VHH binders against Putative inactive neutral ceramidase B (ASAH2B). Designs and how they scored, part 5

Target 1, 165 residues: Putative inactive neutral ceramidase B (ASAH2B), of Homo sapiens (Human) (p0c7u1)
Amino acid sequence: MRQHRQFMDRTHYLLTFSSSETLLRLLLRIVDRAPKGRTFGDVLQPAKPEYRVGEVAEVIFVGANPKNSVQNQTHQTFLTVEKYEATSTSWQIVCNDASWETRFYWHKGLLGLSNATVEWHIPDTAQPGIYRIRYFGHNRKQDILKPAVILSFEGTSPAFEVVTI

## First folded at step 4 (VHH; framework vhh_8k46_1)

Design cc8G11S (from k02a with T104G E107S)
Fold by ESMFold2-Fast, scan of step 4:
Structure cc8G11S (fold): chain B 165 residues (1-165), chain A 121 residues (1-121)
Amino acid sequence: as target 1 above (165 residues)
Amino acid sequence: AVQLQASGGGFVQPGGSLRLSCAASGFTFSSYAMGWFRQAPGKEREFVSAISWRGGSTYYADSVKGRFTISRDNSKNTVYLQMNSLRAEDTATYYCAAEDLYYGSGSYDYWGQGTQVTVSS
């Protein structure tokens, strides 16, 4: 709190005397941002409607720094791959980020913007069916005169079909 | 306007076959999963079969597995249900339904009119 107040006193001075842009760029580097009109976990690039075993299903989401999730030490995974069961209209988790066939890539952009790419390298043992990829993250938010908070979010891809020939 | 028009029902003896059709209009058919449901007199509506938007995945209720086959033709905006080895217990009004499965809605968004199937000796 003491350090936060000292910093705010300095930032007020800099903002008032035309150093604001440089300081705002520095401040924005420590928080996560979503693009205008979107929220964290929104799909930027959906999976293809169909894949074969052996292919790679890929989804790109509006991301946040994965360090936020690690620091909170939740039992939550970064991602799941889920298979649809039509009789019960439910989704079953097939694998998560601990699975060898999944990959998670975080790409840091400008001013707190980032993307999370989730890949599922579809194993030859995969059953044909309808699948989806989900992304679980945490974003860091800091309002003026407030302490920083870490907020959870979730994104879900459009479903896609896995086929065998 | 969204429309699902089910047809192909009728009277058939036990052991017989029927093919049901459901013609869809008013939405992007190739982006929807399609399902067949049935409702017998005095009973709740039950799931029969479903097919993914490109037809690579099919699902069947245990009661019809091995006897019924679902298929679709996206160029004709039509889903089909081939019913073989029909039993008296298959007597029901059959409904087709469309589901936007993009985010796992778990709900069929569009429902068609029914087509009556009667299996009797």
Scores: ipSAE 0.249, ipTM 0.634, lowest interface PAE 3.7, mean pLDDT 82

Design f50G (from k02a with A50G)
Fold by ESMFold2-Fast, scan of step 4:
Structure f50G (fold): chain B 165 residues (1-165), chain A 121 residues (1-121)
Amino acid sequence: as target 1 above (165 residues)
Amino acid sequence: AVQLQASGGGFVQPGGSLRLSCAASGFTFSSYAMGWFRQAPGKEREFVSGISWRGGSTYYADSVKGRFTISRDNSKNTVYLQMNSLRAEDTATYYCAAEDLYYTSGEYDYWGQGTQVTVSS
């Protein structure tokens, strides 16, 4: 009688599925991916709690290829810097990616992973107050036997404070 | 349990001054923005003044700007409102409120019971 019971039909099926998974992983390198437990636009590194005018506020987001956004005309900007207005309890856009004060850097990783770094070079004319940075992007998804789709996403940083001194 | 205890209200003549205090407990005070609101009889609650979690930024309603000063002491878990050049229209119950600005929704999370301010001759 054979002591080992590992070589049943179920074991053979698992090996067959593992081969299919390997092929799928190769195809995933041509699409955008988010890390496990994360979604596109998630904050990987928040801004500091406080900045002075003249400093650089930086936020790092789970990114996607910015080429998706320029080819899909669903919105006008990659990022906004917004200032909190307490009397109306609302956020006001103070600059976007067309502003000389902002920088957008896309860092391509492996297997479709990437990061988007947004910098705001805080001008001496900036009003003291509470600010946040938002990132607007599009990710490309491709399933086997399906056409590629482009999906929009948004990320918002925790708030941070700007002071003059 | 979260508590915000406002005090320092009272009766004052036009042109007078009062200092309100709000003592906070039951949350991490230094992580919260603090605000003062007021409500007069028959009117909705309105924003008066706000201060960021470390005190580097302050906000004022146009009606009180230049007359009121907000400040905070994080070592004492207390926010203050110095009210100068008081007017009859400043008569209201004053409330302090706390908002977590780290992930702000634009809404205040915690509210105090209030302190009455009456400005009359």
Scores: ipSAE 0.006, ipTM 0.368, lowest interface PAE 9.4, mean pLDDT 80

Design f50S (from k02a with A50S)
Fold by ESMFold2-Fast, scan of step 4:
Structure f50S (fold): chain B 165 residues (1-165), chain A 121 residues (1-121)
Amino acid sequence: as target 1 above (165 residues)
Amino acid sequence: AVQLQASGGGFVQPGGSLRLSCAASGFTFSSYAMGWFRQAPGKEREFVSSISWRGGSTYYADSVKGRFTISRDNSKNTVYLQMNSLRAEDTATYYCAAEDLYYTSGEYDYWGQGTQVTVSS
């Protein structure tokens, strides 16, 4: 009985310590982190140089928790798909995150690391031309003894070409 | 050194045709969009046509649509401008230019020597 009680006391102490470590790790995980040598919005995987209508263009960015984005605020967007206009040397928005052909996926990793995947399901009606995808996000930064802050960022993919069959 | 050598200009009658060539060297041609610009005496340089790095996308100024065709041969590091139904107002020095459109916002990085086109009776 005494050996059994001594063993239980040791087990209880280890459990209490592990629970404290778990809480600390959970608290640290609510802060967004960029991979070493990268910033939020950096391209982790560019789109292919060329796509046909009906294919899916995909870009993966260094992401942040979309809950940081105040979606209750008017005029906020997560992504755009833009087409190049050579005569004006400008980019025109052709669709955004409200469009049926776009998808946004947030993939949470360990220790606050995350990826944002933007897909554009290229409709058969898409005009051939040069396109790019942009990502708009907000990261949460929380230092010890300081209040949390929310910072906006942008990422832009390399351009890619859409061709007809 | 980067070089863009334009050629194929000359004298032509209205309604005639010319084919301009631009030979490129000193950079990774297949990674750059190529453009043609022109400048007439007393006028500003204007955009004529451009072609993407693989040739899947082409752009034309409204003044040349249906008359001019841009093409490229990445194996020869050359861009071409086929000019049909030429008019007196097409008289200009024609310049080729290279742009890293894949990574930039639409600014031309390299410019070539001009080739003179004169359309006159």
Scores: ipSAE 0.270, ipTM 0.656, lowest interface PAE 3.6, mean pLDDT 82

Design f50T (from k02a with A50T)
Fold by ESMFold2-Fast, scan of step 4:
Structure f50T (fold): chain B 165 residues (1-165), chain A 121 residues (1-121)
Amino acid sequence: as target 1 above (165 residues)
Amino acid sequence: AVQLQASGGGFVQPGGSLRLSCAASGFTFSSYAMGWFRQAPGKEREFVSTISWRGGSTYYADSVKGRFTISRDNSKNTVYLQMNSLRAEDTATYYCAAEDLYYTSGEYDYWGQGTQVTVSS
């Protein structure tokens, strides 16, 4: 199923260039790009609707180079796992990228296109309820004859349910 | 068109029971969390209960926990609120609401017309 996911993702990234466009290729290599009709942080693959404790929740986002975030970290984390609190209609952070339970993988694609995969290895101590995963990143943009700029973005997954039965 | 039709309200004595129903149409019911809210005259709308899209998670306000039970039937596009041990303080108009928790941040997307519950004496 991972190979099926990779095949779907890559359809949006396929581009061909001639040898005469080498400079453009070099310029595009140092900037982050989103697929046509998408923006950074958009969900390419949601988590399943339901998980049990002990399973792995996985979300794939339109990504950007994580080196940008090291230099410009606004949230001090690449990701959060959040649990829904219905009484206040709010989301509470339960873990982030410093947690042993979470993994962040960046897959570099062609010409500045990339994916960020966030995994949450659901611990046996997790409370049943409604959860979501968020991704915090920074993309690098450069116009011709202008310095590069770094822009922050956020992505939020569809919610999923954790059960302990 | 999107519709949420609440029913089952009425007059009941303290200690009595009522079952509210909310029939939904015009959206993918099985993808939405469903909630019940209530509002008494001169008071703010308050949360009563919520049920997740498949019914695996339920939430209750402290004031109703142990007395009310929320359930849903996705084959009938209906959410229910079983209200037991009713008290005068439960007197309110009850509203059902739909929230796309699968894609949204906790805002209720659709609201129904209310059904009046009166617990007297």
Scores: ipSAE 0.224, ipTM 0.654, lowest interface PAE 4.4, mean pLDDT 82

